Miniprotein binders against q9h3h3. Designs and how they scored, part 227

Target 1, 235 residues: q9h3h3
Amino acid sequence: EDGFTAEHLAAEAMAADMDPWLVFDARTTPATELDAWLAKYPPSQVTRYGDPGSPNSEPVGWIAVYGQGYSPNSGDVQGLQAAWEALQTSGRPITPGTLRQLAITHHVLSGKWLMHLAPGFKLDHAWAGIARAVVEGQLQVAKVSPRAKEGGRQVICVYTDDFTDRLGVLEADSAIRAAGIKCLLTYKPDVYTYLGIYRANRWHLCPTLYESRFQLGGSARGSRVLDRANNVELT
Short names: E, the ipSAE of ESMFold2; O, the ipSAE of OpenDDE; V2, 0.75 times the mean of E and O plus 0.25 times the DockQ between their complexes.

## First folded at step 16 (miniprotein)

Design GN3 (at its last look DockQ between E and O 0.83; V2 from the best seeds 0.84)
Fold by ESMFold2, look of step 17:
Structure GN3 (fold): chain B 235 residues (1-235), chain A 103 residues (1-103)
Amino acid sequence: as target 1 above (235 residues)
Amino acid sequence: DPEEVKDLLRKLLELIVRAAERALRAIKEGNPDEAKWLIIKARIIAYILIELLDDEEIKRRAERALELLKEALRAIEAGDPKKAEEILREVIEEVRRLIEELK
């Protein structure tokens, strides 16, 4: 192993960002069309590069669902990046608090819950549940990667608008669990993504802020959510 | 595996070119918001690339490309798309030279 697994995944995600997306946009598309759209474009069958015989004939970077209340606002990412570069030359220490402050100052507050599933029924079922939660208003925006030719795990990203709002992040976790999803969830603030900070970074920052584990022996919707920075349970 | 890292570096460089080329097209099509996000993506990719580089001359050139991308963003914000186009063409040319040198 070359020790750069996260960087390989980041490169693939950056490439995917620049290819066409398949989008169900609840702001302009009736909710009654969702089930047909999900049946037409299951993420286990939509191919990354448009293989013959798949539902898509052209490359697809992401499959996404936008909720009726979706209002894209990434914040001042340009200013964030400039301030980040200035900090690196300032000699000041760079800590998780530094990243939090930078994100707040520039209003780059979004983040996402991530889950990784193998192609197949379980992935398609999980995605369908998430997509319905978005259209019904319990979640705002989600995306899922298409099937890669090599057939590896795919990722569902469920976005929240403010990683510092723990209640909002926990509500999104609850909505994900209500859709029947029991796998491990990890939460990454977008500030880390926009600054290209992945697990093996020179500052020893942990880009995963929260973990959510389905609570065995608890309620069907129960989660145990851990704050990775402080090793403290939020639930 | 040094060859696998070199392939990752080439992929990242290619992605910077692709983002810059799409940003150039977005400017020409009158979509400066799309161009800005593509330049921001190119800068993210450059951050990742620079962390993987061990040759100081190549690193300095990648850091120059990062500065040029910042200048292109400023030109778009200032309402000067022709300046942004000139800068993006310079970035594309320099990064293509880096790709050839890594071959």
Scores: ipSAE 0.826, ipTM 0.918, lowest interface PAE 0.6, mean pLDDT 90
Fold by ESMFold2-Fast, scan of step 16:
Structure GN3 (fold): chain B 235 residues (1-235), chain A 103 residues (1-103)
Amino acid sequence: as target 1 above (235 residues)
Amino acid sequence: DPEEVKDLLRKLLELIVRAAERALRAIKEGNPDEAKWLIIKARIIAYILIELLDDEEIKRRAERALELLKEALRAIEAGDPKKAEEILREVIEEVRRLIEELK
C-alpha cells in the first residue's frame, strides 16, 4: 500500500510474535475459566508495551486462545523458503499456482481470516465471541493484537489448518459469523507471510485469497464469500 | 520520501538484530526449535527488506545477511549449536554496522 502500510504492519506483527503472549490454552485450562480471563484481558485495554494503568505492566505481543484440539503444524517452512529462493534464481514463472504447489510440497498449509476493528466495546465483544467459539470447538485457534501506543485498529486472526481446503475455510467463516461478527473479513494463507509477500509485490500476486462480507438477505443471515484470485463468488 | 524509507529500513534491520539476538539466547538456553523459528522470522524480514531496497550495495548486504541466517539454520539442523552461535553473532555485527551507516 501507499506509504509502506503493509510493510509497517508486517514488521509490527513480527515484533509482536517475539514479545510475550497472553494465552488461554483450552488444552490445559477448564472452559469455565474463560469468562474471567476475557474480563481480565480485554484487547482494547491491554497495551502493547505495558502501562501500570492497564491490565499489563509488561509488553504483550499477542492475546491468544488455543482450542482443545489445537495441534500446530506449520509444515516445513525452512524447505519452503529454500525452494522459494531456488525458484527465484531458476527464472521459472512465479504465479499463484506455483506458490500453491510450493506450499503443498512443503506442507505449509495454514492460513487465517483477518478482521480489523477500532479499540473499544465492539472489538472486545468480537474477540469474546471468537474466543468462546475456539474454546467450544467451532474454531481451532485465534489471536488479537493489543492496543498500540499510537492507537489505530487492532487485528483479530482466526486460523485454519489448510488453505487448500475451501470447505474448511468457509466453515471457519460461518463459525465467525455465528459468533456475531459482521465486519469485513479477508483470508490470507501463511505461505505468503513466510515468504514476505505483501500487496505491492513485484510478481503481482494477491496474498488475499478470500473476502467475506456480512449480508442480510434470503432465508438466513450469512455472508458473501468472494474468491479474490479468480474473481468468483462462492456464496 | 527518503526519510520515511530510511525509518522503515532501520525498523526492519533492527528486527533482524532482535530476532538474531533472541535466537542466540534460545540456543544458549538449549531451545534450538525456538532459535529455528526466530531465524525463519529474521529471514522473512530480510525478504521484505530486499524487496524495498533501491540501493544495490545495501541490497547485497541484506542478501548476505539472508545467506548467513540460512547457514545458521543448517548448523542447528546439523547439531552444531556453537557454529550457529558464531554465525548469528556475525549477522548481528554486520546488520548493526549497516544500521549505523544509515545515520
Scores: ipSAE 0.801, ipTM 0.905, lowest interface PAE 0.7, mean pLDDT 88
Fold by OpenDDE base, look of step 17:
Structure GN3 (fold): chain B 235 residues (1-235), chain A 103 residues (1-103)
Amino acid sequence: as target 1 above (235 residues)
Amino acid sequence: DPEEVKDLLRKLLELIVRAAERALRAIKEGNPDEAKWLIIKARIIAYILIELLDDEEIKRRAERALELLKEALRAIEAGDPKKAEEILREVIEEVRRLIEELK
C-alpha cells in the first residue's frame, strides 16, 4: 500500500460522513423489503456524487443497513480527544494499551471489520449477504462506500459494539464468513479513527488489531484470525 | 511524491473548512448537536493533517485551528452560540489562508 493510502481513504471517509446516507433501517422497515432496496441501490452502481444514469441523483456518502438491535452510541468522543491531547502534552509513553484504556474510560468502544472489493457483481453480492445478516440479527450494523468516479475499490464496514470483547469480534467474523465473504478482513477500533491515528503516525501505533483470512476445511469458523498486537492466532 | 502529499494536505484543509461551514450553518439553524459532531470531525481531520505536516509554521497554525475548534465546542456547551460562530469563522479564515499558501 502506498504510504499515504490510509490517509487518503480516511479523508474520503470523512467527506462521505458529511453527505447524506442511503439507509435501510430494519427497526422501521419490514425485512421483506430488503431485496427490493438492494436491487434499487446496488453499491457498484450508486455513485458518490450522483452521476447521470446512477440510481442516485444526489451525492451519497454511505449505504447502510441498521439491524433491529442497533443503537447508535459513539461514547464520549469529545472527552476522549481532550484526554488524548493532555496525554500528548504530558510526554508520557503512548502504547496500544494506553489507547485501549482511553477508549474504556470514555466509552468509545466500537470497532469494525473492513473489507475492500472492486466494483461489480462480487461487491454487490457480498453487500447483499452482509445486509441480510444484519436484518436477520447476526450483525448489528454495516455500511458500504458508493462507487467513486475513478472506479477504485469500495469498502464494506461491519461494526461491533466493543473491540475489547474478543468473543464478540470473533462472532462478527464468523457471521461475515457465513454470509459467504472470503476476502481478507481487517479489524479497526473507532478510537484510532477519532484520534486521527492511521498508518503514518509518530507513535508507530497500528490501528489494525485483528486480521482474518478465509480458510477452506479448517476451523469451524471458516477463517484464521490473527491478533496483530500480540502476533497470535486466535482460531 | 511531493505533489501527492500537497494534494492530500489541501484535501484535508478543504474538509476542515467544509465541516466548519456546516457547523456554522447547524448553529444558525438551531442544531447544536449536529454542530458539535461536525466540529469533532474537523478536529479528527486536523489530527491527521498535523501528523503529515513538516513545516513547523504551518503545523503551528494547524494546531491553532485545532485549539479554536475546541473552543467552539466549549462555547456551544456554554450556551453561547454567537461565540461559537465567531470562532468557527476565524477557523475558516485561517484554514483558507493555509489552502492558498499551499497552492
Scores: ipSAE 0.866, ipTM 0.938, lowest interface PAE 0.5, mean pLDDT 93
ESMFold2 (binder alone), look of step 17: mean pLDDT 85; pTM 0.844

Design GN4 (at its last look DockQ between E and O 0.88; V2 from the best seeds 0.86)
Fold by ESMFold2, look of step 18:
Structure GN4 (fold): chain B 235 residues (1-235), chain A 103 residues (1-103)
Amino acid sequence: as target 1 above (235 residues)
Amino acid sequence: DPEELKDLLRKLLELIVRAAERALRAIKEGNPDEAKWLIIKARIIAYILIELLDDEEIKRRAERALELLKEALRAIEEGDPKKAEEILREVIEEVRRLIEEEK
């Protein structure tokens, strides 16, 4: 709602990345333990800095669930950043296609569906559904921000491994909707994050590649997914 | 709002220092992969910072820090962690000077 909202959120996310995470790792933890873990650490009650009366006594940056098939591979982020800096001095135009090509060349292909929810039952319910989908194998990895000291909306991030694989991105959207989530979803490729490209950027790039809106009417339930780069509906 | 922007810039500068200090610690503890990711994170924060800066001198100094961070990554790749440490200390010192000047 102000001119630097995205940049403030980015700074908070960068800070959170450097604090400890609460992780349920399905690769090493039985699925039967998930419900107890969710009940102990609801994201509306886990505090960013370990406030009195919260489930956590120490700061928490993120709450995360890793699926059994989760295999981290960020790609050549170092090479991506170097190429980005060289590109800026080259005089070549910088467009969404430029970012896509950099991501492909350096294999930095991951991205995430994002949703923003106020603290409370709706957030905790949405997170629980996402976490179950991850442990059940419909999704690979997700994280949610803890409750900030000042309050405000929290974010759930659901990762996919290749933003250029539109079917894979749409499958993740479907799994999110199957968990009962009806709010707006926006999809941001990680290439924009690794290059620090947010709303206030000189190229007027939009880091949101896809938008997903749950259809509230009609005879069928499903998402309407818009590809913002090409202004075309995928669904 | 000029005061809001000033607070955001200070926060970003402090995060660069925090990431660089954590990278130094990671190198000393024998975790070069963790150090590389922290340096990458410092560079991300610097990219965000540079897009918000209006002062050309401060922008040039931030771009200098970016170049130093790239050199630190190369030093780790070359198996020269002492060189990476020296570079990171230079980055920390310079960014701390920027923080003091913005006070």
Scores: ipSAE 0.860, ipTM 0.934, lowest interface PAE 0.5, mean pLDDT 90
Fold by OpenDDE base, look of step 17:
Structure GN4 (fold): chain B 235 residues (1-235), chain A 103 residues (1-103)
Amino acid sequence: as target 1 above (235 residues)
Amino acid sequence: DPEELKDLLRKLLELIVRAAERALRAIKEGNPDEAKWLIIKARIIAYILIELLDDEEIKRRAERALELLKEALRAIEEGDPKKAEEILREVIEEVRRLIEEEK
């Protein structure tokens, strides 16, 4: 990532979080309605600010799908931030292990697989596959950014409940691959997001824990997953 | 690129104002939970901002805003929405001044 791309994306994500979302909730909406909803709101056509001719007339922050087992729980983010500030004041060394422990202590354990795709058919197809996997219970929750005015890449986020559960993270990767996604995936715990830790930070912390690359004829998962912290392949 | 950084910093400051203003509205509308989340988001933006700032004076002011936002959260938790509103107004004013000074 060149320059301040990560911070720009973070700013855009924060802005998007404050605007209304288009949500398909499988807990309250029949699965049979998913196809119609996907057709109505393809992410490549839904615009961030409700441009003329788009499916949405008002701003949309995110397009999201909630699975049957989805329960929104972000943990004690306020406590996490307080502990983080106290830690900085203490002058104690800050490591990835420190962040992991903070996350565990405050129950801020969610993380997400991220993929970036150009607007168009491939994005819409990828999103449809992910949305179906969520509704079918293979994944819990996912969201996709709407189309920006400049036509930049859109991001799909697929969440897991616990970034410390390696098996769960890998299972989500497998489900994403099974949905037909072949692009590069990166996994980021939400704890880094909640603490404003991105590529440029004084502690040299890397918010990306895992990287998944598609592999033809390889493992049963169809991908190679790299533990970036340890530089070890997990598959 | 210094200009790129300047634009990003401005964007971050504007987002803090937006979040704080929305939090203020949420309090007035009787939705303290929404207000808390918006304040938390403002704090995240402040974290990002602080990491990008080289000017010690601006950094100090950003840190002050971060602290005020924390106090606003506390006020909400203590059941003093009026105090929270006052603090949020102060944050908005302070950050808006920063935006104007950096134009």
Scores: ipSAE 0.867, ipTM 0.939, lowest interface PAE 0.5, mean pLDDT 93
Fold by ESMFold2-Fast, scan of step 16:
Structure GN4 (fold): chain B 235 residues (1-235), chain A 103 residues (1-103)
Amino acid sequence: as target 1 above (235 residues)
Amino acid sequence: DPEELKDLLRKLLELIVRAAERALRAIKEGNPDEAKWLIIKARIIAYILIELLDDEEIKRRAERALELLKEALRAIEEGDPKKAEEILREVIEEVRRLIEEEK
């Protein structure tokens, strides 16, 4: 609706990153504890800034589940940002291909599938499915936003380690669908996030690389995945 | 809607201060890795801010803050936490001045 929705969401995500997280870490916590943890911290009830009536009394930025093999590798973000500034000064064309090249050079390869859901049972059920897929090894890591004081939709982020690996991106989509999620999914490489590229970018870049829609004409676990930049169907 | 943009600009400026203050604390507490990550986040916020700014003087000052944050990262990398602290204090002071002027 407003012209700055993406930038406002980015600002809120950055603020959330700096606040404490509620984490189920499968590297150190038995998988048998997950269902109790999910029941204790449903994202529709966990409040952003804490409330005695919610599961948390203190602020929570994100609710996250780390898979057993989770090994964070953000790459060389400092080098990426320096190279981006040099590129802007150089006068060379700035295109999706140029950003992809910078991302590869600096090993900033992670990306994420995003879904936005209203607070309630559907959100909590979707998150529980995603969390179980992470703990069982079908996904690597995921997080969900807590309930905002003003209400509004919450976001689930499901990360993959390499946005240039289309098979890996598609496998993550398949795992999300297998968890019962049927809403629209969009995929954003973290390189765009680290460079602050959103709606108000002067290069007219689209940070959304892939789009996934549930496929009703096929399997309940099937989806249609589109490469947004090239208008090519991947599934 | 100028009011929506003004709210967003203020929010971004406040987040840069918050990130820089937390980075300064991390350095004082002997956690340079946390400080580096917070400075990287502050630079991301500054990128968003700079693209939204229309006023040439304010944009120049925001770009100066972005460059100072980069210098703070280099100071940490070079093992000079005192220099990083000085630079972060300068960033905090400059951005707080921008917040006051935008009121």
Scores: ipSAE 0.834, ipTM 0.920, lowest interface PAE 0.6, mean pLDDT 89
ESMFold2, look of step 17: ipSAE 0.851; ipTM 0.930
ESMFold2 (binder alone), look of step 17: mean pLDDT 84; pTM 0.833
ESMFold2 (binder alone), look of step 18: mean pLDDT 84; pTM 0.831
OpenDDE base, look of step 18: ipSAE 0.856; ipTM 0.935

Design GN5 (at its last look DockQ between E and O 0.83; V2 from the best seeds 0.85)
Fold by ESMFold2-Fast, scan of step 16:
Structure GN5 (fold): chain B 235 residues (1-235), chain A 103 residues (1-103)
Amino acid sequence: as target 1 above (235 residues)
Amino acid sequence: DPEELKDLLRKLLELIVRAAERALRAIKEGNPDEAKWLIIKARIIAYILIELLDDEEIKRRVERAQELLKEALRAIEAGDPKKAEEILREVIEEVRRLIEELK
């Protein structure tokens, strides 16, 4: 909301995508090595541009964990972008429904649960929980930003394969909660990211599809999930 | 504020140059898939810029860069890496000129 925050975060994420990643790949690395890797590369200590006093001397864009069954599928993003430009030129209404249809047509279906945490023990603990869930097969893939500036929050992204599969999105939320995460989560389909749609867009699209809040209703791991697009509670 | 917006615009333009330079390198190294993804990212940055810009002349120049990036993708798909390199050099030159003018 404030002073182009979303656009600045988008710019930082794009820059990070172009720099090297630190990856624990469960497809090729034994799960028994994860705890040592997490201890070596806590996200609160890994520096964005490298520092002799940190775990890394060279720049790191993202710290990621790939699950054993991870098979990247970004779909046809080039075709999506071309179709988006054609849609704008056509004069047809641009709605969540038309964007969803473009995403399905071009197989750009992935999305992610996002959480923003200040650098420190709570961030490192949350990331460790998520990473273990990925390696154990409860989640498919996740990444976390390194420490880029003093006072800046870091982001953990937990991906799902298909944002149109509500059950799958909710199962990921449940797995995140089971890993001990209690902070606010928001879910964004990657189609909005690939089209550069952020806050205050002229089409009045809400790129956040779901919101999850931790709640001790009838259990220690419960959450309340809101469908932001339709303003309906799902749990 | 105008000064904060100007800094953001400069940062986004610099990211387009960086993505295009890395895409050019990827083509020279025989990695067209990496080049395509870098161009796709440059196009996302251009989408963000177009929505932030109020100046119609600057907006038109970013839109021209966007069209060149699309043409570079088509050249890569057509198996014409030399044409893609030429187009990417045009993008880099035009965006660098725009950055200098915003000083």
Scores: ipSAE 0.837, ipTM 0.922, lowest interface PAE 0.6, mean pLDDT 89
Fold by ESMFold2, look of step 17:
Structure GN5 (fold): chain B 235 residues (1-235), chain A 103 residues (1-103)
Amino acid sequence: as target 1 above (235 residues)
Amino acid sequence: DPEELKDLLRKLLELIVRAAERALRAIKEGNPDEAKWLIIKARIIAYILIELLDDEEIKRRVERAQELLKEALRAIEAGDPKKAEEILREVIEEVRRLIEELK
């Protein structure tokens, strides 16, 4: 069973971050080239370590698409980590509220919608829809993991620039659904990533802030989005 | 399963070494911004390790490596790449000793 699934995924993601990425950058590449690029590098066929017979001969950590308006800004991650260490020695309670305030203070506001899919047509189709939404300007930036040797589920990450901006987070959910994606989505702020907070943490913090479920009978057609921190539905 | 956890811990320690070695190369190549991001990544991995460790002595040694990574970052900010290189070599050496002890 899987008491450390999140930590294994974290280790894989940290390793992937340090390997080369395959990037379609709409800021420098014409949108008309996207479909050919997607056909050459489907995430179900791009291999993590460059297996013989795959489209890539070298390791690939991530496959990514940057939108025309993408302006990278991680915020003050160094200051965030320092303040986090000071908080732990301060005697103040560590809660989702204090993490939110740290993120605001240090401008580490990005976060991401996540979906996990098995390799195959469904994954490749979902990725293609997301990538088109990024290039067309409905989404800012997205990435997908390549196929690992052992197989297993792959992840698509769709970023937003401010997890405290509920409207922006909901607009990203809507754009994902408009691309035809019906699977469960979970949303994680990057502040948890930069502080190494995963499922097994001493504070019992939950790094998932929002969940999105596609339902025909929900309050909004196509999505029900739950705020897990406050136990309320946003839609 | 204690053996599965031990494998995860060793993998995380190896990732710290990899990030620190990459940071060392970035410093030598005159890329301090890249080195800083790699040191930040090593510190994230150390945060994850600390939450997984139950052996207090090993935990203290990882916390020591975390503090050394902070000092390497300060050395880069101070414009002292030779000091940062020295510190990163110490981190690599200590973490490699930890990896061998977990075998």
Scores: ipSAE 0.845, ipTM 0.928, lowest interface PAE 0.6, mean pLDDT 90
Fold by OpenDDE base, look of step 17:
Structure GN5 (fold): chain B 235 residues (1-235), chain A 103 residues (1-103)
Amino acid sequence: as target 1 above (235 residues)
Amino acid sequence: DPEELKDLLRKLLELIVRAAERALRAIKEGNPDEAKWLIIKARIIAYILIELLDDEEIKRRVERAQELLKEALRAIEAGDPKKAEEILREVIEEVRRLIEELK
C-alpha cells in the first residue's frame, strides 16, 4: 500500500461505523426478499452521504447482510486494549504470536476477507453473490462500503468467527470463490483493527495474515492461499 | 508528503471528537452500551494517531486523551454517567484545541 492508504481506509471505516447501516437480516427477513433488497440498494448506487438521486437520502455507513447463524460477539475488546497497553509498558518483545495469544485470551477472534472493487456492475454482482451465500448459510456475515463521492474503490468484508481456525478461514475463501469472485483477497484479524495496527509499525506487525489469488483449473476451491507470516502456500 | 500526513492527522482528530460527542449523546439518551463502543472507537483512532505522530508534545496530548477515554469507560461501568460526561467534555475540548493548532 502506497503512502498512508491503509490509515485513510481505517479512518473512513471508523467514520462509517458511526453512521446508520442498511441491513438485511436473514434471521428476521425471508430469503425470498433478498433479490428485491439487492435491487433497491445496489452498493454502486448507495452513496455514503445520501446524495440526490441515490437510493438513500441519509448517510449510510455500511450495507450488510446477516446470516441465520450470525451472532455478534466481539469478545473482550476493552480487556484486550488494557492488556496491550500493559504489554507495551513492560518492554517485552511483541510478535505476531503475542497478538495471537492476546486475541485468544480475550476472545477477540473474528477476522475478515477483504476485496476492493471499482463501483459498477462487477461490484454489484459480486455483492449479490456474497449476500446470497450469506443467506444460504455458506457465510455468516458480510458488509460492503457505499459509494464515495470521488468514486474510489469500494470494499467488501466477509467475516469469519475465528482467525485461528485455519480451516474456517479457508472454507470462507472457497465460498467466496464459489460465488464467482476472482479478485485478490486479503485476510485481516479484527484484533489488529482494535489495536490500531494498519501499516508498518514499531513492532513490524503485519495485519494481513492470508492472501488468496484466483486460479483457473487449480485446486477444488479455485484459489491459492498464502500464509504471509510464514510465506507458505496452504492450498 | 507532509501535507498529506497533516490532513490525515486532522481527519483522525476530528473523528475522535465526533465519537466523543456521540458518546455524550448516547449517555444522555440512556444508552451506555453505545457510548462504550463509541469510546472504544475513539481509542482505536488514538492508537493510529500515536503511530503516525513524530511530535512528542502532540503525541503526549493524544496519549492523555486516550487515558481520559479509558477513564470515561470506567465511569460508565461504575454507574457514574455524570463523571463520564465530564471526562468526555474534557476530551472534546483538548482534541479540538489540537485540531486548531494543526491548522
Scores: ipSAE 0.859, ipTM 0.933, lowest interface PAE 0.5, mean pLDDT 93
ESMFold2 (binder alone), look of step 17: mean pLDDT 87; pTM 0.871

Design GN6
Fold by ESMFold2-Fast, scan of step 16:
Structure GN6 (fold): chain B 235 residues (1-235), chain A 103 residues (1-103)
Amino acid sequence: as target 1 above (235 residues)
Amino acid sequence: DPEELKDLLRKLLELIVRAAERALRAIKEGNPDEAKWLIIKARIIAYILIELLDDEEIKRRAERALELLKEAKRAIEAGDPKKAEEILREVIEEVRRLIEELK
């Protein structure tokens, strides 16, 4: 009965995408203004649909920080969707490798590290760390959900340009850990999002490629990363 | 058709209407690239919706809505914004009818 959590979260994320965003854009705003912006818009206090008592009186879908070098490139999502529909009607096997190839062919390569935190000091502190890493150039772009009316967990998304570039994905993980983040992280390519593939899909595809767990006292690397597709420890 | 599934289906259908209405507005305002992105989002929602549907008739109608979204995109690419606008209005009407079926 309660089997639709991923689909509900996907619906909420798509609704949020269509509402206004609060953005700190390091391409046009001096880095020295970031701390004041973070103090003005802590994600634990920014409300999803606005409240005169909160930092926002109108709806906010996402709170985002764009890095100085951020250049949005979603690839050819329309071509990807057309090819996906053709693949389904062709009867050809649908596997992780097939989706990877479609993503490469249509240049739909972005992906993201996800972390979920309860509203409060730890969320605001984690977001501030991520935002500073983005503005300083260690990460490219990130966003965090505002506080829902019901007060559930909020999500921080940290994007990378190419999910097929394992080293780049791992470098983002390292930067997230260096920013002080210690919670569980999961990595999802945007190709799965653009094709509407979530848990319990008919093809038994796992949209999560990597998991990262903080490892206290690690001498070489601050996290343990698992490649879920191949069930291989990477760190 | 459990209550939880019906609530999710209505939410997804409402999002398709919202995306289509904004796409229609974007076309009227001379922003075809914005309209194309809203159509991409509507198609993502339609993909999720189609996977959740068990009723063959409702599924067929949802698949028709997806096909109309694709036709609207093709009309924009062909430089025919009036046809795209007409098709998007048809999507909105068909999806609103699906929402009524779920009440």
Scores: ipSAE 0.770, ipTM 0.883, lowest interface PAE 0.8, mean pLDDT 88

Design GN7
Fold by ESMFold2-Fast, scan of step 16:
Structure GN7 (fold): chain B 235 residues (1-235), chain A 103 residues (1-103)
Amino acid sequence: as target 1 above (235 residues)
Amino acid sequence: DPEEVKDLLRKLLELIVRAAERALRAIKEGNPDEAKWLIIKARIIAYILIEMLDDEEIKRRAERALELLKEALRAIEAGDPKKAEEILREVIEEVRRLIEELK
């Protein structure tokens, strides 16, 4: 598309990263406190900057839940960025394979399942299900955007440690579905995010590796997962 | 829409300034790891700008900012926070000048 929508969303996400987060950290907080925390901070009611005439005392970037086993590893992002610049200068073709090689070499392996939902009860219910799955150990880490605009969609991000570990990516999908989520999910490796590669890039790279669609009355997994790079179903 | 593109451009440039200002503060507070992360984020924004820009002069200035951010990162890793502070101030000044030129 012509509209730089992906760049606008990237700019918003980066701004949010730099503002304070509301965090439930299961490493230091008992799981019994989660329900009260979810009732206090439903994402459809937590505003990015506040409402007209009632501004927040400070902005809210993200609402996040860290699992008990959460141990972030971003890898060598600086080395990745240096290698990316060298690759562009080298004249070597820039392909999904070369980016995968850079990611592996620099241990930049994390990725995330993304879902977009309108503000309201369904968003809050979906987030509560994901948050419970995180504190119960079925998922590792998740975040949801606050409400920035009436009618605008909010995003839930569910992270996995290694985008090259297909089983791990699929297990996260299954856990999301088990939490009651029925909307479209897409999976994006963080390597593309760290290199500023979004939908409208000059190399025509597809930063989304997988799509998951809910399957009513379907398999035990509850979804059909498509490998977008190869156009093959994984279930 | 040229006006919409200018608004996005200003927003991205303001984010580079904000990241650089917070990185400068992190260095002064003795938190070089936080500063490195903020510089990495500023570099991502610069990548987005360079990719979307058609104007060769503005693109060159974005590439200049990217190179300075890279130098600041190396200064932090070399254990030279004062040099990193000087470079970050230069980034802030150059990017603010570019913002002012964009109505």
Scores: ipSAE 0.795, ipTM 0.904, lowest interface PAE 0.7, mean pLDDT 88

